# Ledger of designs, part 5: VH-VL binders against Interferon-induced very large GTPase 1 (GVINP1)

Target 1, 242 residues: Interferon-induced very large GTPase 1 (GVINP1), of Homo sapiens (Human) (q7z2y8r1479to1720)
Amino acid sequence: DKRLFVLSILGLQSSGKSTVLNALFGLQFTVSAGKCTQGAYMQLLKVEETFTEELGFDFVLAVDTEGLRAPEHSNKSKDRDNELVTFVIGLANLTLINIFGENPSEMQDILQIVVQAFLRMKQVKIFPSCLFVHQNVGEATATDQTMDGRRRLEQKLDEMAAIAAEQEQCLDVTCFSDVIRFDVNTHVYYFAHLWDGNPPMAPPNPRYSHNVQQLKSRILMTATQESRGNIMKISDVKSRVQ

## First folded at step 5 (VH-VL)

Design y23 (from z3 with light chain Y93W; framework fv_zimberelimab)
Fold by ESMFold2-Fast, scan of step 5:
Structure y23 (fold): chain C 242 residues (1-242), chain A 122 residues (1-122), chain B 110 residues (1-110)
Amino acid sequence: as target 1 above (242 residues)
Amino acid sequence: QLQLQESGPGLVKPSETLTLTCTVSGGSISSGDYYWVWIRQPPGKGLEWIGSIYYSGSTYYNPSLKSRVTVSVDTSKNQFSLKLNSVAATDTALYYCARLGYDSEGYWFDPWGQGTLVTVSS
Amino acid sequence: QSALTQPASVSGSPGQSITISCTGTSSDVGGYNYVSWYQQHPGKAPELMIYDVSNRPSGVSDRFSGSKSGNTASLTISGLQAEDEADYYCSSWTSSSTYVFGGGTKLTVL
């Protein structure tokens, strides 16, 4: 049975998740792909044999969520999203939360679902790791934007955590860092536009490449730290998904 | 469902500036990895890409039109616009707005607006 | 004059298969796998049929398929139907980071 690192990616419909996933892994490493009954798309990626001992795992299972928050605002859609997000986070060694757009109100729905899922998992003593990826930040103001963006994100996460904790009567939770280990200065990555020119093919943006490399290094660091504990086996995941 | 609709004058005099606006409904212009484009079609002829814009304001233009074209975006109104300077009779065409989708493997124009006919005459 | 060469017209009978070619150079069709195809009925906007050479968007009949060999991309329509009568345009990315279209092909279903 081979060692498996599970990476989950969450985001709103049209949030640029495919761009990040392709930049990190690409399809050249996929050995199998499919969709589970809950609507998550799964790709099994083979780690190059020369790196498996260094990394501590043989495969990466990338789990992507399709179209969180259907256009219709309905009770049915919210229940579906909550179940899907909880399932996806529950599978993962690391969850990437992909944010697109600059207005915090556009992020509120996904942040609320994510925070509620982490809080529910804390109650059953599951403590996944998470990283936030904010895409397509303007380069001219990027430093100021990312500082302001980090402050707004932390404020929103703390608000969502307080609301969720009150609803669940968790008196020991007052902010997001009480729900999961999180530092807004080290767990949030900002990506400039991928190409410096017309899509689909333009010279890669050097700043984008640097940010991808930093995120990839963080993912690998998290994976190697996880492999020192009880890393999942492929047979374990298949029995949980199917 | 995402819908695009062009608006602007049906007639423009030679040497004047043509201004067209595209209104996006059923989705946000600032959401996702999409560009927003203008494409034209002279009556009975083929399609010509004019230019594209990302919601951040980054623009890309057809080199043959670059000196006369400006595309702008207004995310608060969910609209993007085309200005074409110094028009001539050869600028008479159906003008379409469209969404430009892309991934690591390619690109596509979908959906398209219904098109608006602009006639340049004195 | 169009950047990409398409035949002006193609015809077929119901149930047949037809193919429309789109020929460029190594700086566009031949250099990249970035080809899309559009169908335009009279008085209507173009509609996406194929992207990335051979990918179909949701809702497009599997009777439509795309391929590419060298400098020529091809759109094939199998099981030809009367509703397929339309103008068809190919589009390609260029080495100048621009988008170009073919001259269009009028499909007539006899």
Scores: ipSAE 0.032, ipTM 0.476, lowest interface PAE 6.3, mean pLDDT 77

Design y24 (from z3 with light chain S97R; framework fv_zimberelimab)
Fold by ESMFold2-Fast, scan of step 5:
Structure y24 (fold): chain C 242 residues (1-242), chain A 122 residues (1-122), chain B 110 residues (1-110)
Amino acid sequence: as target 1 above (242 residues)
Amino acid sequence: QLQLQESGPGLVKPSETLTLTCTVSGGSISSGDYYWVWIRQPPGKGLEWIGSIYYSGSTYYNPSLKSRVTVSVDTSKNQFSLKLNSVAATDTALYYCARLGYDSEGYWFDPWGQGTLVTVSS
Amino acid sequence: QSALTQPASVSGSPGQSITISCTGTSSDVGGYNYVSWYQQHPGKAPELMIYDVSNRPSGVSDRFSGSKSGNTASLTISGLQAEDEADYYCSSYTSSRTYVFGGGTKLTVL
């Protein structure tokens, strides 16, 4: 039976998730792809045989939540999104939360659903790993802008965690770090603009490539660490999703 | 309907810094689908692109002006601004702000603000 | 001086067709299909007429059409009307990843 690392990606359809996924795993073999009954798109990638013993797994299952959105008027749509997100996080060894742009309303809705799902997982003693990926961040002033962005994100996550904890009657939770192990300085990756120049044509941004390599290294480190405990097998996934 | 409006001083002294602001209304500047640009037109002459900015802060400048130009964006005010240092008489022009749209097939400037005349004179 | 060459003026009578040229080099007009055209009435801001060489935005009359051959892009206006009288500017992307404009053409409707 083969060992499986499950990587989930959450975000809106226009978030550039496919670009990040391709940059991380474009050189690996896809053995199957399709939509599951819960509405997520799944892609099974085979790890090159020479690296399977070093990494501790044979396959990567990439799970994408294309079409996730914040509805204006529908309680039923929110419930469906909560169910999908909870399923995806519960299945994953590592969850990437993809943020495109800095729209507060879009960010708030996604973060609220995600935080509620993590809080529910905590209650059943499941502690998934997560990383935040922010795309299309500025160039020259990126460090100052990124520092302010990290502080704003931390405040928003803490706010959402407190609200979720009150709704779920969890008195031991007051901030996001009480829900899951999280450090805004090390678990958030900011990606500069993909193109270094004026549209419609420009050369690829070297900083974008560097940040992709850093994120890939973190993902592989997390995967290797998790392979020693609680790593999933393909037969276990088939049993769970059928 | 999206509208852009320039504001700033009509007269600037040589060697000083020109500051102009563009206010965007009827739409959000925080869109990944567009860039925001400054273009100028000296009286009786043609158009010259000055610079472009993405709402994240990424900037691109005309090489002839790069040493003197700074473009910035304030998403909370739905505005973007131009600073042009060490102005001279040759910087006298109508200054326009515009939205820059693009796709895999090309680019376009639409809509444009009404333009503001800046005269550099002592 | 403008990077792209346009005739300073062009004229036609109502109902006729006229063409305005925009000539560059292989590093701009000739190297890319990224040409746009703008119409400017006196005292007004420029308005987009054509983008990507030949595409019309919604609301622009089908009397306006664009084309390109080698290093020269062209704007053609058929069935000339009095309101077409304006200055016309072409714009192109460059190999330096910048934007340049033509010197402008004054269209007079006789």
Scores: ipSAE 0.109, ipTM 0.614, lowest interface PAE 5.2, mean pLDDT 78

Design y27 (from z3 with light chain S96Y; framework fv_zimberelimab)
Fold by ESMFold2-Fast, scan of step 5:
Structure y27 (fold): chain C 242 residues (1-242), chain A 122 residues (1-122), chain B 110 residues (1-110)
Amino acid sequence: as target 1 above (242 residues)
Amino acid sequence: QLQLQESGPGLVKPSETLTLTCTVSGGSISSGDYYWVWIRQPPGKGLEWIGSIYYSGSTYYNPSLKSRVTVSVDTSKNQFSLKLNSVAATDTALYYCARLGYDSEGYWFDPWGQGTLVTVSS
Amino acid sequence: QSALTQPASVSGSPGQSITISCTGTSSDVGGYNYVSWYQQHPGKAPELMIYDVSNRPSGVSDRFSGSKSGNTASLTISGLQAEDEADYYCSSYTSYSTYVFGGGTKLTVL
């Protein structure tokens, strides 16, 4: 059957996920879209025939959560979000983790859920690939050379990993790179706004365009090399999705 | 449930600076891909776009007002503000804040605040 | 930047159709398909009725429709009702990367 690359996108509500998806895959058209039983929204995109041999896959399945919620006093709501995140990460060849703005509390909320899911998967010997996309940052921080932003993210990830490891009694985990292969200098992308001027006719921001190309190249590299193993077939997704 | 509310003085003297603030509730200024705008309406006349701001601080101004206008944003307070310098009687108007939605195909202003009347008189 | 030209007033009876024009130049209405229309009742803020020439936002009656021919955009209200009585403003993007509005049209339902 046909080859499928599964790209999952995690983020809180209104994190700009659709903007990144359109920038990366706007040339492909949706073949199918809908919400699965686990609560994720899925969009099947057909890769143009001329690129299928170069890329090594025929379709992209984009998996998006409805929107993760901040940690709640309700244990049921929190457990539901943890289950959804674990499902989405487990389904994907690559997971994009969208962080919107520079609010520390918002960042902590999503990182807590994501790190816990990665740690649970590590315990069962599943090692997903991930990239962080930081959107709508100030001009001074909207660069892949921003050391302060990368340092803060790395510190938060390490903090969350240490806390999760202690709770799960994982003595071999002291920082986030022990949970998943991660390099803050190569696995984090910063985006300002898309437009350099008044919408709708403003030209694209050149720095935004550069970052999109770098992210797209990384996604394609991951897809063609497939660090998780062999590329998935459509029949495999049917069995996992239910 | 997204609501916008203008606040500021109802009366400003000629040559002074007008300062208005828009408070956003039911949603975050830093969430989503939107610009936040000021639009005014002199009594009995049409609407005039003043300027737009993205939550990162990027601003775009009406050229006729650019030398007198500054729009700023405070994401921690979920507010954005308008400063209009050297006001004259012709700046008397209802001042609205609004959200600017857009995509590659177009744009729209929605929702709007209720508007605040600013009278410039000695 | 010039304001777009609208008739000062228009009137109709319940059940009739009326059309409000919005005339610009090739540097705004004629050059782009980025025209929006707003309804304003006395003492109220404007409300979006149409965007991108002919698109209706959720909740707006299908009695409202938009079109464009050359440098003139039009808002048509069919099956006119008493609650349609309001001021109507058009807006367009311009070649100067700005937004301009029309002078407004007062609709009177007789």
Scores: ipSAE 0.057, ipTM 0.529, lowest interface PAE 5.3, mean pLDDT 77

Design y28 (from z3 with light chain S95D; framework fv_zimberelimab)
Fold by ESMFold2-Fast, scan of step 5:
Structure y28 (fold): chain C 242 residues (1-242), chain A 122 residues (1-122), chain B 110 residues (1-110)
Amino acid sequence: as target 1 above (242 residues)
Amino acid sequence: QLQLQESGPGLVKPSETLTLTCTVSGGSISSGDYYWVWIRQPPGKGLEWIGSIYYSGSTYYNPSLKSRVTVSVDTSKNQFSLKLNSVAATDTALYYCARLGYDSEGYWFDPWGQGTLVTVSS
Amino acid sequence: QSALTQPASVSGSPGQSITISCTGTSSDVGGYNYVSWYQQHPGKAPELMIYDVSNRPSGVSDRFSGSKSGNTASLTISGLQAEDEADYYCSSYTDSSTYVFGGGTKLTVL
């Protein structure tokens, strides 16, 4: 039977998620797609043969969250989004938190929901794997691998963890590292713009290619660690979604 | 559904800077699926691509105009703008804004704004 | 620098077929399958007729078709109608990652 890696992607830009998936897994095609719950959609993508041995899986089950919106100041809507995010994170072998550019307000709201979901899962002894992907950052930011940006993200995550801990009455949590294993230097990836010129055919941006390889290496490490214990077969998914 | 509309002064003096703005309605300029472009047409002549912009601010210009042209985007207003420096009579033209679509097989300009006539005269 | 080469004018009668050529070099039309065609009526903005050499957008009549052979792309209009009277422009991608247009062809329907 073929090997399956479950990858969840949280974010507001659908085209950016597709670009990252295509860059990571080469040429792939959708073999099935469908709605799994309100606001979440699944796509089964075939990994190109040249990458299957390197990655250790044959298919990716991608779970996308079209229902996750920018802050609209609706408490009832936020409760639904909170449930959706918790479900999506719980389903995956790895969750990518996809952020476009550097919009602080949208980032803050998404981080609050995500941290609260991680904290709830910690309470039931579930420790999900996650990576942050920042797309469409300036060339200098992608080239320099900004230390200041990473420090600010860590500070924001610590702030959100403290707030969530207070809400959930978790006395032992004061920072994000108390919630999940997280290293801002290895769990955050910055992606430059894909092209150096006009579409449809432009010289590829060397920095984007480098960023893809860094993320691919991390995904491979994660998949290798988890495949020793818990990588799924495609027949397992068929039996569960029927 | 998606519509683009050019705006700006119809008359500019030689050596001054031409500034035009395109307002996008019925769709978002903040999309990874499209670029936004300026194309001009001198009276009775053919079309000339001026430049393209992606919503992130990445710009690409016609080499013939690169030293004089700047394109910018304002995602909060759903607009993008053209600045053309040191204008001359030869810059008299209808100026169009358009959306640039693309896929792995090609590209296309659709839709186009109605065009705005800019005359360079003293 | 140089625009793609199109005939300045072409004419036909209602019901006939006409073809408009667009000739470039191996650095544009010949090097890529990235050709589009636009129709422009007097006083109006250009409208997309064909993209990716031969693809029609929704709303464009089956009477319009595109093709390419070597350095020459062609737009063919079958069953010619009075409403087809317009200027037609081809566009191509280049080795410099830029966009160029042909000089335009005036179609007269008699």
Scores: ipSAE 0.158, ipTM 0.638, lowest interface PAE 3.9, mean pLDDT 76

Design y29 (from z3 with heavy chain Y102W; framework fv_zimberelimab)
Fold by ESMFold2-Fast, scan of step 5:
Structure y29 (fold): chain C 242 residues (1-242), chain A 122 residues (1-122), chain B 110 residues (1-110)
Amino acid sequence: as target 1 above (242 residues)
Amino acid sequence: QLQLQESGPGLVKPSETLTLTCTVSGGSISSGDYYWVWIRQPPGKGLEWIGSIYYSGSTYYNPSLKSRVTVSVDTSKNQFSLKLNSVAATDTALYYCARLGWDSEGYWFDPWGQGTLVTVSS
Amino acid sequence: QSALTQPASVSGSPGQSITISCTGTSSDVGGYNYVSWYQQHPGKAPELMIYDVSNRPSGVSDRFSGSKSGNTASLTISGLQAEDEADYYCSSYTSSSTYVFGGGTKLTVL
């Protein structure tokens, strides 16, 4: 039975999740074929033997969702999204929350779904780590947007946490950090222009590649820290998936 | 729902410049996941890709048209435009704007505007 | 004329299966798994039916399927219905990092 790190990625439809996930793979990993289970696409990656002792795990299970819809859609779509989000968060040691674009209403939608799910997980004493990835930030204002965006994101997360806590009658939650471990200064990554060239063979923009490398490094660092605190065997994942 | 709508003159004289604009509604043109494209369809012929633009202003053109074509984007108006110089009768076609999506396995054009007929005639 | 080659017309009866071919070269259809198919009803814009050779978008009937062998991609429509009567176009990426389309195939449901 080998040690497994589970990485999940959540985002609204057409949020660039697959691009981020693909860009995170590197020389430390051997890629296997993927499977689709209950709306989640799962891909097992084997850690290269030279890194297994340093990282403290043998495999990474990458879980990508089919995309989430806004909460205002039909009851059937909303119920499916809530079940999927609860499933992938419950599996994950680390959850990437992918926010796309500069539209505040789209950000509001994903944050509402995610905060409610994490609050539900808190009630069953599951505390996965999270990182936020904000894609499609304007190039000219990337630095200013990043600073403004961090403050705005923290404010919205705290507001959503307070609303969700009141709805769930959870009196000990006043801000998002009460729900899960989170620091807006270190757990949020902003990405500008992604591609330069004719798709599908467009090469990645060099500046975007640097930000991807920084996110990748943070994911590996978080995985290493989590693997030392939370030991998980392949058999443990089966019991959680049912 | 995301919708694209072409606008511009239906008749252009030979040697003049054709200018068309595509208005995007129900979504942002400043999306990093998509390119925005012009495609035309001459009467009785197949579809022909003219050019693509990314919201940053990066452009990619059909080599057959590159010397005559310019595509531009105006993110503040949620629009992108086509200028085709020195038109001839062979440029008579239905002109479509469309969104270009892609992944590691391929690409697709969806959605499309309704198309606008441009006739080049003296 | 560097357009991809499609038959000008194909016909079938309700309930039958038909196949539309799209033939290129090793520099487009044969060189890449980047083929998409579009359906165009008279007076309307094209609609995406298949992308990446065989992938079906959400909302497209499972009666539509795509495949590729060598330099030829194929769109197969099973259980033909009257509403399938339309023009069908294929598209492929090229080694010049451009996009090309087929000449189109008119499907008649007899």
Scores: ipSAE 0.098, ipTM 0.596, lowest interface PAE 4.6, mean pLDDT 77

Design y3 (from z3 with heavy chain D33E; framework fv_zimberelimab)
Fold by ESMFold2-Fast, scan of step 5:
Structure y3 (fold): chain C 242 residues (1-242), chain A 122 residues (1-122), chain B 110 residues (1-110)
Amino acid sequence: as target 1 above (242 residues)
Amino acid sequence: QLQLQESGPGLVKPSETLTLTCTVSGGSISSGEYYWVWIRQPPGKGLEWIGSIYYSGSTYYNPSLKSRVTVSVDTSKNQFSLKLNSVAATDTALYYCARLGYDSEGYWFDPWGQGTLVTVSS
Amino acid sequence: QSALTQPASVSGSPGQSITISCTGTSSDVGGYNYVSWYQQHPGKAPELMIYDVSNRPSGVSDRFSGSKSGNTASLTISGLQAEDEADYYCSSYTSSSTYVFGGGTKLTVL
């Protein structure tokens, strides 16, 4: 039986996940891919033999919610999304939450679903690990862009937490940090595009490489801690996804 | 599920500006995995890459067209557009929009729009 | 003119194998393993058949294979079928960080 690290990726767009995964774990091969009975898309990625002992796991299971939202916006669609998000977060050792920020209404919808899921998990004493990945940082002064983005995200998360707490009648929750351990200054990573020029042979974007290195360090730390505390085997996941 | 559709005039007069828009449906243009491109095919000739755009607004142009071409993106409408200035009869072609995928081993154009014929004639 | 040279036409009978060549220079096909092939049926959009010289996307028949030797890339179709009748185009990356295409090959299945 082999050791497994489960990484879940949430977002309105599943695009970007293969680039991030390849950049984080280097050259690795997709062993299998498909959709589980709960509706999530799963990819099993094999960790190179030379790194398995160091990392403490043999495979990464990447879980994607690509089909998260229906074209029609109804109560049925929202309930389905909540069920899928709750399942995906509950399965994962670490959840990445993708944000673009180009459309505030799209960002608000995904944040609301995510905050509600975390709040429900808090009520059953489950505190998942999560990181926010913002793909909409290009162009100008990185400091101005990331500081403005972090401020807006924190305000939105606090707003969504207050609303969710009122709806769920949780009197002890007033901001997002009451729901899970979260610091907008350390748990949010901003990515520009990978290449500064025409792909596939343009020079790597130095800003992208720096953020990848920081995110990789956080993911590896989380994976190492989870491997010591709650090592998951492939047979365990087969039982849970059947 | 992802589909691209070109739209714009089928006839443009010499010296005017050709404007084409590509509408992306079934997927988001705000993707770090892809660039979005314009490719044309003059009658009786091969395909010619015009330019590429990333959703951040970064553009890359064919050097032979760079002085006349502008590609722009509107992520809120899920569209990207081509403007080709000072057109001549030699700009008569089928114009395609396409998605540009890539990895460390290469690149590919998939999917493509159906193409729109643009004739430059007085 | 097209940057890459393809034969204007090629023909074969059902069940046979045919090969379409795509010839460039050391600054494009010969310099990189970045070659892709596209199939276009009349009135339809081009469809990706092969990328990175020899890789098949999901949904493409294993009868289609790609290879490269020196400055020439090749698309081979084995077990030729009537539905394979179409125009085929190759594409390559260049040392100038641009993309170039072939002139196209019309495949006729007799």
Scores: ipSAE 0.161, ipTM 0.637, lowest interface PAE 4.3, mean pLDDT 76

Design y30 (from z3 with heavy chain Y102F; framework fv_zimberelimab)
Fold by ESMFold2-Fast, scan of step 5:
Structure y30 (fold): chain C 242 residues (1-242), chain A 122 residues (1-122), chain B 110 residues (1-110)
Amino acid sequence: as target 1 above (242 residues)
Amino acid sequence: QLQLQESGPGLVKPSETLTLTCTVSGGSISSGDYYWVWIRQPPGKGLEWIGSIYYSGSTYYNPSLKSRVTVSVDTSKNQFSLKLNSVAATDTALYYCARLGFDSEGYWFDPWGQGTLVTVSS
Amino acid sequence: QSALTQPASVSGSPGQSITISCTGTSSDVGGYNYVSWYQQHPGKAPELMIYDVSNRPSGVSDRFSGSKSGNTASLTISGLQAEDEADYYCSSYTSSSTYVFGGGTKLTVL
C-alpha cells in the first residue's frame, strides 16, 4: 500500500485552475478514474523514488473541480456546489483556493463558499490546511504583495466567518482564524498577469514562474509536515470516495 | 456601471498624426483583470483590432499597423490613448475603445465606447 | 476582405431559427476555442453576444447559442424577433497572438 498526500484545488468556473496545476506539476499525471463522486477530477503524480523517503509519501493526489458557479446566480446548483466543496476540502491534506482577478463580487462568492465549508469541517473536528492563490493581479501587487490587499482579504474572510457562525449558532467563532489556522502574510500567493502578450495564450510572465516555484516549495513543505503526523494510504482514499 | 468614451478630432489631414483618447468611468483602468483596446470600422465595412494595452504600459499591436501605431495609458486620469502616424484616406473609420476581458478559456470585448468618426481628408 | 469568412447576409421569419457561419483556418478558429460574437444595430457600437465559442454573458437571451466544428464557428438565433435585425461579427484569436474579425453578416427579419 503506498503513502499519499492529497492536494485539492478549488475555484470558480473559468478561474484558471488548470493553468496553476499544469505549472506546478505538468500534465504528466496518471489519471486513473478521471471524474469521481461530486464531480471532482483526480490526477495521481508519482514522487521520484529518490525523494519518497525524505518526503514520507509515494504519491501526490491532485483533486480538481469542474469550476464552481456563483451561488447567488444558481440556487438549483448551490446544493451540488456545497457538497462538492465539502467533499474536496474534506479529502485534502492541503487545499488551494484559486481566486482569478480582482472583481469584489467574484471574490466574495468564492470566499463565502470556502468559509462555510471550513466552518462545517470544524464542527466535525476536521482541520484542513489551506493556501490562497490570487491570479491575474497587477504587477506591482504581485511584486510588492501589498499589506492593504492582504488586509482586505482577511477582513472579507472574517466577515464571512462571522456571518456563517451566527447562522449556525457557533459562539466560539468570531473571525476566520477561529475556523482554520491561517496566516495572511504567509498563506496567500499573488500572481501577476499570466501572459507577456495578448491574452489568452501569450507566453508566461517571468515573475509568474518565480511565484510558482515559491508556491511549489510551500506545498512540498506542508506535505512533508503532514506526512510526519498522519499520512493517508491509497486504499483509504478509495474507501472515502466510494 | 462601467462606461468608455472616445474623444479626439473628427477630421485629420493626410500624412498627419491621429490622436484619440478613451476615458474610463465607473471602474478602474488599474486592474489586472483587463486589457484596454482600440478597434476601428471603416464606414459600411467590418471591424479591425488596432492594439491593446495593459495598465502597466505593456502594448500589443496589429502587425499591419505596428509601424504607425502607439497606444499609451494614463492611470492617474483613468484614460488610454491611440496615436496613428502618417494617416491616409484608408484610415477613415469609426474608432472604438473597448475593454478586453479574458480568462484561461477565452477573451471578449465588453463594454465598447460609442465610437468616434475620424475622416482623413484635405 | 476579412480574415474570417461570414455570409454577407441571412434572413428568416419571426419565430424561426437561423445560423450564421464563421470560417477560418487551423491558425485561428480551428486551432483555438477562443471565438466571440458581436451584435451591431445601425448607428450603435457592437455588443457582446457569445464568448468562448458557446458562453452567453449575463443579460443575453438564451435564444442565442454558439458552437464550433473544425474551422467553422456558428451563431444560432432561435425564435427570431424583429429586434434581432442587425449586423453580426465573429472574432477569433490567432496563432500570432492577435485578434481577427469576420466580414460581418447582415440579418434581415422578414
Scores: ipSAE 0.056, ipTM 0.550, lowest interface PAE 5.4, mean pLDDT 76

